# Ledger of designs, part 14: miniprotein binders against q8wxe9r568to878

Target 1, 311 residues: q8wxe9r568to878
Amino acid sequence: EEEITVDVRDEFSGIVSKGDNQILQHHVLTRIHILSFLSGLAECRLGLNDILVKGNEIVLRQDIMPTTTTKWIKLHECRFHGCVDEDVFHNSRVILFNPLDACRFELMRFRTVFAEKTLPFTLRTATSVNGAEVEVQSWLRMSTGFSANRDPLTQVPCENVMIRYPVPSEWVKNFRRESVLGEKSLKAKVNRGASFGSTSVSGSEPVMRVTLGTAKYEHAFNSIVWRINRLPDKNSASGHPHCFFCHLELGSDREVPSRFANHVNVEFSMPTTSASKASVRSISVEDKTDVRKWVNYSAHYSYQVALGSIW

## First folded at step 6 (miniprotein)

Design X19
Fold by ESMFold2-Fast, scan of step 6:
Structure X19 (fold): chain B 311 residues (1-311), chain A 80 residues (1-80)
Amino acid sequence: as target 1 above (311 residues)
Amino acid sequence: SGEVKTKTVELKVEGMDSPEDAMKILEALSKLPGVESVRVFWEDGTVYVIYDPSKTSPEEIIKAIEEAGFKAELVSVEEK
């Protein structure tokens, strides 16, 4: 059972502009977890595509791992588990460690710069207010500037996409269930003009429509949540936008805050990809030759899109 | 080259009876190059479009709405 698994997980956090989603602020954190089942006191060496060893790396053929990128990256603010010999790292950039047996642990973390110029898609949002009526509209477009979107044959999807529109606490009553026993999807609600919502006291249920996925109020997030299982959509024409529409009637214009929301939250995962382009180049285990070695990559994105009323 | 001056066109649209119709108009206009933002008031039959006049025009916007199955007439155009 001589085996070692290296799990490389990137976390992208940031703030992007409301229109073209230019990255205004960002943070990329890479965490490397190890799970090993190795007999005895095994000394391990991990090699990354660290720019400081470019052209000077010494790696035995048997230790070379399949590469996911030709890029070399700068590692910032490296922090290590106590099992790593930090003096060796500072002197030679070698990650030398004795792993915990049969226990998944974080070997190290570091910061990097986002390796792309654009995010996988853009979200444009407009909010308009007329008296006690509020409308929110979003356009979602896949970005042709994101590397994984350029070739359909090698494209990696954005999975479990969640776009959250924060709802003021005083509006929560407008999103309550129509019945304690029975529920209707807000997406399925039909507004028949004067026959629906034309009361002396405004306060009909919100109307939500999406061209892809589902949208509903989710109390766990205090938000309207637009969920899409996978982007790009397999059945959508290339470059066509996906749309979200919400119409809300409040009981009074006094329930409209001076600002609706300052941002929309976007969250999704991309399996087998890296936001940092961090790559494991080599894994060695001293005095052992028949070790099974696995490397897994994943990236999670969580960022804010600036929201402003155009009208 | 990044500087764009936009205009807002107000349209009267016939044939909207539901939020689904508003979504059809939103979807049709979102595909048109140069359209920046759209507001649809389906109960009033009013549509506002913010657009880049170097890439599209009120005539092209009206055409896109008509191709989606509605009738549109220009009410006003203002520089934003």
Scores: ipSAE 0.012, ipTM 0.486, lowest interface PAE 8.8, mean pLDDT 79

Design X2
Fold by ESMFold2-Fast, scan of step 6:
Structure X2 (fold): chain B 311 residues (1-311), chain A 80 residues (1-80)
Amino acid sequence: as target 1 above (311 residues)
Amino acid sequence: SGEVKTKTVELKVEGMDSPEDAMKILEALSKLPGVESVRVFLEDGEVYVIYDPSKTSPEEIIKAIEEAGFKAELVSVEEK
């Protein structure tokens, strides 16, 4: 009957280097959403692993929540919903609020630093230009340095992976024509021993090939988009990199690129994980003892990887 | 004159363990005269090269891969 759900969502953004995907710049934004079904005027207190309260916590046993980390973190630029008593927070670091009834709302947001030294996977890309022809190749490999990848039995997947290769708007006409012929991606098991050259009129070389997932031009992003539903791949335990290849034929040498995209865009989500290591340590509801309390974590990643050029 | 007639050679390459290895092969082959396209598929151990047979040969392509530190064997050659 009496219930409160706390959703902790991290958003990672940044720029990483070409080869080993070293983090060059990053930002982590944490948003905390509340959904409650509580009778009467319920006054709630939320406790985070805020470094400024380390050693000074006073929490009743019934209010303690399971934590996913022993770390304490610094909260930067905290912003609160109007239902939060900000004076209480400034004076004591206590997050005191009266939640909206039966409505999911953002209680607060803050910035932190990324808790890992590496991202969940690396992407190496090479580009080549020969006359009016442009080729792009990428190799994707899971990172052993990322903490959630250490134990394969408890590994959390990267979901809805999207790798976007921006195409200059002036090439859209020629690229659309080619993508119609090369729309169907070739999967690793289907391409085992496949030939890319053929004397058959129906066996012309594919414009795009991927060993995992799908690839096509998507107008919404003005990009070639490589999509992978889940990493690591359940059918591949070898640790071998997954591959993407694309060939673009421009209409003439006059359309040869004077500029190509400097970065590839990578986006994905990781359920039940935290990029910030933000953790809910306690939830209390004043004058109520039989409240059902839930905490969910998720992280969304969106960043740029530098492109390599070999021409 | 006329259009350049190209051929595609399919190679099986051993010793490719990383994206860095793929880059070494791609860079080595892109330096050869007459090589127009190089495609490296690490999971399959495959390299495809589109080339002008008047300027280079499968033997020279294999030699360049070997000089880069890998072992390559010829699988097929197709004319387009």
Scores: ipSAE 0.327, ipTM 0.751, lowest interface PAE 2.6, mean pLDDT 79

Design X20
Fold by ESMFold2-Fast, scan of step 6:
Structure X20 (fold): chain B 311 residues (1-311), chain A 80 residues (1-80)
Amino acid sequence: as target 1 above (311 residues)
Amino acid sequence: SGEVKTKTVELKVEGMDSPEDAMKILEALSKLPGVESVRVWLEDGTVYVIYDPSKTSPEEIIKAIEEAGFKAELVSVEEK
């Protein structure tokens, strides 16, 4: 009957270096959503692993939630829904609120830092341009340094992975004019699967090869999109690299654009994990016992990987 | 092994009936030299203090709680 669900969602954004994907710039935005089914006037208190209350927590034992981390974190730029008593927060760091009935809403948001040294995987990309020929090659490898990220059967997965390679507008115009790259043909080729290496192009036919997932041009993104449903791959040995190869033939009667995109876009989600290591330590509902309490964690990653131009 | 040895003391506190009371105890203990961290469990009246035994003692911790207006008694001390 009586129930409260707390959803903690992290959004990682940033820019990483080519090669080892060293984090050059990043932001982590944490949003906390509440959905409650509580009778009467419900006054609730939420406790986070806020560094400013480290070692000074005031909680009832019955209100303690299972912890996901031993880390304590800084909360920057906290913004609250109108149902939160902000004066209480500023004076005591207690998140005191009266939730909206049966409505999922954002209780608060704040900025943090990424809690790990490395991202879940690295993406190395090389591009080469030689006259009317363009090659794009990527190597993806799971990081061995990320949260004991070694066993593909037991670790938390990266889901719905999208790696987007922006196609310059002039190349898209050339594609339509010359018919050198078709979405249907491109998808058919990559769906066959293939080993990486020793790839070549005969005539104007594009060559698209991936060792895992699918790739095709997607107009909605103005990009060639490499999609992988889950990383690490359950059928691959730990640390096994995954590869993407694309060879484009452009029309030769006009100048090839002098530049390629400087970055590749990477996007994926990780269920049941946190990029910030924000953790709910306690949930209380005043004058109520036997309240069912749930906490869910998820992280969404969206970042740019610098390209290794080799021309 | 070059880390400072700390101890954890568990105390039973009487007169702690509200979050405001718990806050008074936290503030009193946070001012005491050698106290590294404090946890307060309001429902059962338990207080845990992690401290440096070279700078303070369970007796000084109890005294600080008593000066804040509460009664505290020693339950256990554990080395970590």
Scores: ipSAE 0.000, ipTM 0.107, lowest interface PAE 20.9, mean pLDDT 76

Design X21
Fold by ESMFold2-Fast, scan of step 6:
Structure X21 (fold): chain B 311 residues (1-311), chain A 80 residues (1-80)
Amino acid sequence: as target 1 above (311 residues)
Amino acid sequence: SGEVKTKTVELKVEGMDSPEDAMKILEALSKLPGVEVVRVYLEDGTVYVIYDPSKTSPEEIIKAIEEAGFKAELVSVEEK
């Protein structure tokens, strides 16, 4: 009949240490979007697991939503769409609003803290620079400390994983040729490597190999991008590391390799999960009892992993 | 995070004929505590491993390569 959808999206950003990926700096931004198809004048109320209402929450049975957590959280720096009655929020912590009909809009945003001790996986990266030779290798392991990883039967995947290794501008020409050919860098290199001697040019094309997913230079990011559709890999043994290997012989001065970036960028999404543990506890629509109510959760992660090695 | 005194072992590896073989060796060695960097040269059949001698040894490194289905022979060990 009548319907309202609440999308709760968490955005994790931060900086983690090399090796064990200890969280050095982070923040979580939660955005709540509404999409409703409601007839007449629709006054709505949204209830979150706001710590300031813990023990004082009063809701009607019909308005209670299935909870995803027993945790109560602190909402920092709440910002609201103009349709929200902020005076009601200041006085009672109730999110009272008149939604835009048939339009997906951001109702509110706020900041929280990350609810986990560890990230879903660790990325260890080692770089070796010797003259004009550069080697980069990464080991990716699923973290047993992350709550969604503890039970394989209920495990939630990390999707569209993107690991970006920034490439100095001086090295870009060594990668661009493969993009022009319209072939994946790994395939192009394997085909050419079949010849007894590689084509003699100013510097060689990079050797890139991965045990899972794909890797190639992507100009849009000025980076080598390692892409994995889903983690953990169901076809791999538990705890098995996934590896990235890149070898580059530049044929240039020793100084060029020393300008390699200090961080690797990691980005991925987790459906049906929350980084903040923000939870919708109730949804009410004034004068309506037969409203179909949906709540969707998603978390997007984007962070930097420190890199470096001694050689 | 602090400065670690490392050593480099040079190995001759038999049976490494493809980039896929190189990746198997990299995966096998990545499972060893104390392995910092692995350099694989397919053309020469050579593998260099930079490692923390307090956590692993050339013998354990060779064992890991052999368990992955290759044969490895110690060529040299240097401090770096």
Scores: ipSAE 0.000, ipTM 0.406, lowest interface PAE 10.9, mean pLDDT 78

Design X22
Fold by ESMFold2-Fast, scan of step 6:
Structure X22 (fold): chain B 311 residues (1-311), chain A 80 residues (1-80)
Amino acid sequence: as target 1 above (311 residues)
Amino acid sequence: SGEVKTKTVELKVEGMDSPEDAMKILEALSKLPGVESVRVLLEDGFVYVIYDPSKTSPEEIIKAIEEAGFKAELVSVEEK
């Protein structure tokens, strides 16, 4: 069958403040990928909610796509695959292209302004040092803008949440590597309580506890990684916070910096959403009316949150 | 005022001897309305709570810790 799939993926990156997670720096990059199975030489036209087209778009009914937003947006620094006729875009803002058949490729990318005032959740992280003992704690709370609906099952979820706490290279010896230890044995050691107040000079296995998800050292990231499959949690009240707690006992106070890390890294995906509010308004294929048309949206967030010693 | 004026209470907690105990306290306090964030220092036995004084108080926070099976004593309260 004749079909074309348009994937609109937003990538949010940035730096947010300690505590309130105010956006200090941000960058939103939108990538549009095409995968088509079309017979013959197929000339395609793609229409976006480009502010420069507002009020003057002309689209055949058969080419109109369901929109995810009523907003019109500014597209910055558009870059196109060679199959796009850039002269047509500059003159009419229409994205005219001949797709590579049966090959998923990036049709275009552009930069936009982040459309929201706040991120989906806030993460407060505190570190404390007492001799050779180090504690790291995070407090995670869903933002009111993303938790306005009280039913967590109807909110668009943050999926595959990773909160990474970088481990100084000097401390890696205090963690066991996943490739050497089985997942079960590593979890068994981590889940057992550390000897707090211990007089051990050698240090002990770090203790990591979370109220939701899992936490462990992951060598691939050189970090302690707190993983949560879905936020908000299905079984928790929409405003209920989630916590990470880590206790490290090092061999001597000389191995302890004044802080565990300068920032934690937060990464997650939101299906069916857009950080840019970019939307496909129309898709047409020259001389074809029986084309199946699909548009998928996703947003990926990756940003740094500042740490503090006390909150 | 649209901004919530919060306070931080510092508590000394007895009976908190393991990470499991720390998590029990965190879970108990996370359910209390008006608690904005909680910091637990397990080795020294301290708990710090940032709270909205219009919705809760140090007395209610101490009560929540005690109902979770621990003893808590108020050390200080700072307004910010």
Scores: ipSAE 0.085, ipTM 0.617, lowest interface PAE 6.1, mean pLDDT 79

Design X23
Fold by ESMFold2-Fast, scan of step 6:
Structure X23 (fold): chain B 311 residues (1-311), chain A 80 residues (1-80)
Amino acid sequence: as target 1 above (311 residues)
Amino acid sequence: SGEVKTKTVELKVEGMDSPEDAMKIFEALSKLPGVETVRVFLEDGTVYVIYDPSKTSPEEIIKAIEEAGFKAELVSVEEK
């Protein structure tokens, strides 16, 4: 009847290089949220794969949770909700708390490091500015370590992928939100000898084409946004690149573009995985048996891909 | 635009095996005077270039690809 749910969410942020998407700077913030339905204000204990208890962990069998990793991690800059007994944590590394009933709240947060060598995919982008005309092309490919699995449906997916190309504010007046042509339409247009460029007058919409997903200008982000629901694509062979093409044409009465963004923003989520390898090893509830215990993991990635040389 | 008559050249490119290679070809071609649009299709090994024939030529476009470390072969040139 009684239950407790622990949500472990990693937030990866950083800057990667233009070519290989080598991680130049990064931060991982881990947040742990609790939602409990427990009679009374029960005392709870949470155990993580904290490196400081490696080799001397003492946990009752009934309190052990299924683990996602054999790794032990360093917890930096731990911050706790007021319901946590911080003195107990400082003395024993035990996370002791009395949860808020029927309310989802953040129990704690801490900083870690990215546990992997590479990000799930690479994005390479090239830009050209010639007077009032801008040309952009991106190539997206799943990373070799991730794409080694033969079945894309059994791999942990990257979901709600958002690639944002910031545009100068002086170009915004020329944009309208429109869906772009898919891969088949793009190839058909090429075969029919149609131009990829816009032949419209001043104030024209950007010409955008993608081989997967959709792209349009989104005012909320002041960006052209390439959206992909899921990677790897279920209908594409392993390692095949996905492309974004964009041509922007300004009229003669507009300011000549003096700058284009020096980065592209990438965001996505990965369910049932961890960027930090933070893992819940145990959950106990004082003087209670038959408590239903759930642990969910998710990682959100938000980073910048450089468009120029490393400076 | 009606002010400039452009042409489209279609090229087959050898040695283009990665998105990084495609990016290098795009950047090499985009630097040429008179090149308006570059489309690099890695899957097909194909590159399309829309250009002003008064400022550049298929020969200069092929040369730029070769200087970037790839081999290019002319497939077609169309006026559009």
Scores: ipSAE 0.226, ipTM 0.708, lowest interface PAE 3.3, mean pLDDT 79

Design X24
Fold by ESMFold2-Fast, scan of step 6:
Structure X24 (fold): chain B 311 residues (1-311), chain A 80 residues (1-80)
Amino acid sequence: as target 1 above (311 residues)
Amino acid sequence: SGEVKTKTVKLKVEGMDSPEDALKIYEALAKLPGVESVRVFLEDGTVYVIYDPSKTSPEEIIKAIEEAGFKAELVSVEEK
């Protein structure tokens, strides 16, 4: 027993430009969850890298947690669970609380600024339309400007990458057609290094290909979903982009709505990282010295990449 | 100000076999003054360019594609 776990979860959301993925709008929300198994009524204190206590931090040596960053950050719009003494926080910036017994709960949330200038990768997309013929192409490159990408030997992966291309309702029929071999949905050909647009004869069926991962229509998202388990992969350093390719031949040019492909949605997680650079500097439990203390960090990214109907 | 007359040239391109090749063609054509829009179709090996004929020509567009490492043939030129 005598254990406390602090989970620091960052959520990045926003809109980036087509082409170079400049951050046009963003929000970073940090949530801190506590799960504790402590005997008696335990009074706890949590210390963050709050810029307002820089130079005035008073912490016992035994309560200091391992350093994850040298940065000090501004905490905006702090909101607390009822177990936190907010008067203590406003007066001294100390997060003083009595945790719920054996229950995982959100201690607090606050807003911060994204600590990087760029996202871990960029996605450039071109949508070409000619009558009833539509092609969508995306090129994904790892960003050299993202701090975790600078050292390939120690970099943290982007996991469960999901790139979603919204599909107009009138196009859904193209992904659920039956073949002479039985029911067959449109699925991406999984073949890294695949050749696209070769001299091979193409039928009237929709074409969808990716150089990494898988892509298929998923009704739960009303989208074509390009899934990549982990980035970077062994080809990320080659200078060649990872690619998504889709070619559709619709029944009529009237099936192309005027503002289709306004954006694509990008979603992924990075374990053991922070988008905010929020860091737990100290954890203390009143009248207890031999408490097992754990801190876990994770960042989830979910944003829109703007794009037009034509290049 | 005055209206700009644009034209669309349709080209058949050989050697364009991947999305990476399509990106090279987009980038080569984006450098040309007078190019307003580029559409690339990998399955058919075709490229459409909307351009201002007072600033560039089909010959210059073809030259840009060839300097990028591809072979281009003129199929048609249409007025907007």
Scores: ipSAE 0.174, ipTM 0.657, lowest interface PAE 4.7, mean pLDDT 80

Design X25
Fold by ESMFold2-Fast, scan of step 6:
Structure X25 (fold): chain B 311 residues (1-311), chain A 80 residues (1-80)
Amino acid sequence: as target 1 above (311 residues)
Amino acid sequence: SGEVKTKTVELKVEGMDSPEDAFKIMEALLKLPGVESVRVFLEDGTVYVIYDPSKTSPEEIIKAIEEAGFKAELVSVEEK
């Protein structure tokens, strides 16, 4: 059967302030992937909500795709796969291409500005180091300023939320690890001999508590990782903040860095949404009227939240 | 006025002897309408609460700590 699938994927990256999560730096990269199963010579045209064609669109009714936004956006630094006729794009803003059949490939990428004024939630974090004791506390609130959070009918969840707190190398020994000991590590222990009656070593296990999700040290990230499957939480009252609390009792303050990490890393996905508000307005395939057309949207967010006193 | 102002209240809390106690206090306070953040210092027995004075008060904050099983005393209130 004649079909074409267009995947529009946004990647948000940036740095936000410690208190109210003001966007200090940001970068939105949109990638468009094509997967088609089309017979013969398949000359295709893709129409986006490109501000430069606003008011000048000429499309056939059969080629119109359902719109996800009323916005028109500026496309920066467009880069194309070799199958795209770039001269046509520069002259008319038409994305004209001949796809390789049955091959998923990146048709194009471009940069845009973030379409929202705020991120879907805010994260405030306070840290303290006093002698051998370290505390890390975070408060997470859904942002009412983010468009999808205002109306349940337009709401889309943040999924697979991961908040990472980098752990200084000096503190790693205080976290319980489920790693299998290698031959080298086992040999080192055997050479020292067992100290019978020793029930405590330097430091203690960290106390990590969360009101939503789970938190533990994950060596793959050299971080304490707070994981939340979905925001907003269906079982929490509207506007209820979620918190993370961590308390470490280190064996010696000589081993404690004078400053904890400068940033907390936040990462999550939002299906069926766009950070850029890029929208596929039309898809045409020359001399074909019975083509099945699908468009999928997704946004991935990855950014740093600055740390510091909020008191 | 066009802007909502928050206040910070400083409390001295008795009976907070463990990280679990600190978390219980933080969790209880975050349930109050208008509480934006709670900072707990276990070694000092000090708790700071940033709140919206139109939705809650130092008296309600103290009551929430007392209902959680601790004793709290007002130290100061600062407007920011």
Scores: ipSAE 0.147, ipTM 0.648, lowest interface PAE 5.3, mean pLDDT 80

Design X26
Fold by ESMFold2-Fast, scan of step 6:
Structure X26 (fold): chain B 311 residues (1-311), chain A 80 residues (1-80)
Amino acid sequence: as target 1 above (311 residues)
Amino acid sequence: SGEVKTKTVELKVEGMDSPEDAMKILEALSKLPGVETVRVFLEDGTVWVIYDPSKTSPEEIIKAIEEAGFKAELVSVEEK
């Protein structure tokens, strides 16, 4: 009957180099959400692998949560929900709180450092401009250096992968909106807009091809978006790279901006993983011993990859 | 094992006339052991490959393109 669920979500953001995707700059934000169904007014205590309590943990055996990590981490810039006694945390590092009834809420957030040496995959991107012709090519390869990728049988997927290539405002007119044709047709048709005829776009429509997933211009992001539902691909050989190709012809070489886009944006999620190695070590509920306790982990990644020639 | 040194080969490809052809070449080469990076220039029919010379060669790269249904000629090879 009595239960409490702790969701630990890491958010990785950063900037990585072209080619091998060395981490140049990064931030990891950890958010902890609580959802509880507890009778009466329940006072709860949460224990993390906070390096400041290493060797000095005060915990009852019944409160210990399963964990495989031996890592202890630094918690930076901790921010708490109003139900947390911040004075207790400041003085003793104990996270003491009275949870909201039957409502999922963010208990706390803090910043850490990325616990891995490499990201789950690398993205190499090369661009070429010859007069009014523009080509963009990307190669995506799973990283064997990322810990969750080392054993194919226990590998955790990257889900909802989104790779965004910013489109300069001068090029937006070269993309045409696709829409469904007619009342009974499911065929998509390009909408050429009001500039057709003598005022039509002088450049040709861009050509986009991918070896996995889909790619199209999405105005909501002002970008060409390459979407892949899951990596690694179930049907692909280990280490096989995935490719994106885009070719477009502008109406004039003067439509190429003096400063081209410097980066590609990459975004994806990984279930049951932690980017920070933040771990729940204990959960206690005052005067209650028959409480079902659950801990879930997830990581979301959002970062920039440098553009340019890779030769 | 030491540090891997790569070479770059430039090829002229005949029969690569569409984006679909370019993708077939990219797929064929990206599966080849020792190929690190492939760049396809659709408009001028050229392909650039960065590879590990201990695992593959220009001859094997050309063969992979030919098995995909195209003809390829070696233009240059450089080390960097």
Scores: ipSAE 0.000, ipTM 0.479, lowest interface PAE 11.5, mean pLDDT 79

Design X27
Fold by ESMFold2-Fast, scan of step 6:
Structure X27 (fold): chain B 311 residues (1-311), chain A 80 residues (1-80)
Amino acid sequence: as target 1 above (311 residues)
Amino acid sequence: SGEVKTKTVKLKVEGMDSPEDAMKILEALSKLPGVEFVRVFLEDGYVEVIYDPSKTSPEEIIKAIEEAGFKAELVSVEEK
């Protein structure tokens, strides 16, 4: 069967400001993976919305691929798999390659700039300390302006949202390790009469509450992790923020580092969209006319929200 | 568009004795138009609300807290 699949994956990384989440530093890395099932010699050509060929590209109708963007982008620091004729790219900007048969591989990667002015949502966080009592709270609000790659008028969901609050090593003893604790440990906590407030001067188990999703300590990240499967939900789509609240009672104020809560980490995926606005404009296969062609887009976001020092 | 000129109101809240109570207050205030951020000081019994004075007021903020089952008293209002 004659088939070629192109996966375009964007990875956004960066640092955003406290409050309004202005982008202070960012990188967008695009990776393009190919998986093909093509008979015989399969010389392929890939066309991107490369600014250097704007208005001058020559594409046969059968080779045109659907796109949601009219933008043309600059490709920086292009790196290619050995199957790509790099001289052809340097001379003509054509991505010419002979794909590996039936193997998914990375054809190329490049860097670009984030195409939007804002991220899909903002996260505002505050940390308060009173002696041995520590409180961390966040508000998450959806922004507008992102759309599905196939329909620019609809908003694309954020999936597998993970907001991580790093905890100092001194606090780990106050948390239960997820990878070690089973249901028996949870039952033991319930049998002890779990308290969500504290009247003791000794350290107690942290209390975490969220309006959407789940929150718990996850040892793999040395962090409290707030997880949300999909945004926006009905409330955030209506403009209402979602909240996270955490209360910790430590054994001593000595256990609170002076540089606590410098940042929180935010990570999520957006299917069928592009952070770079990189778009596959054409796919051709030499001397073959009956080729099934697929393009999939995804964007993964991973960034730090600055908080500042509590001291 | 310009930056929204905000004010911060500090309120003393009675009946806020647990993290669950703090979450109820955060959720109630999150639904008010013009409330930009809330800080809860559970141990001290205070709440600070950053708000847009063109869309809401200390009176509306206090009303929302009272409708959530707590009592709130105004301590101060400032533009920081």
Scores: ipSAE 0.378, ipTM 0.776, lowest interface PAE 2.9, mean pLDDT 79

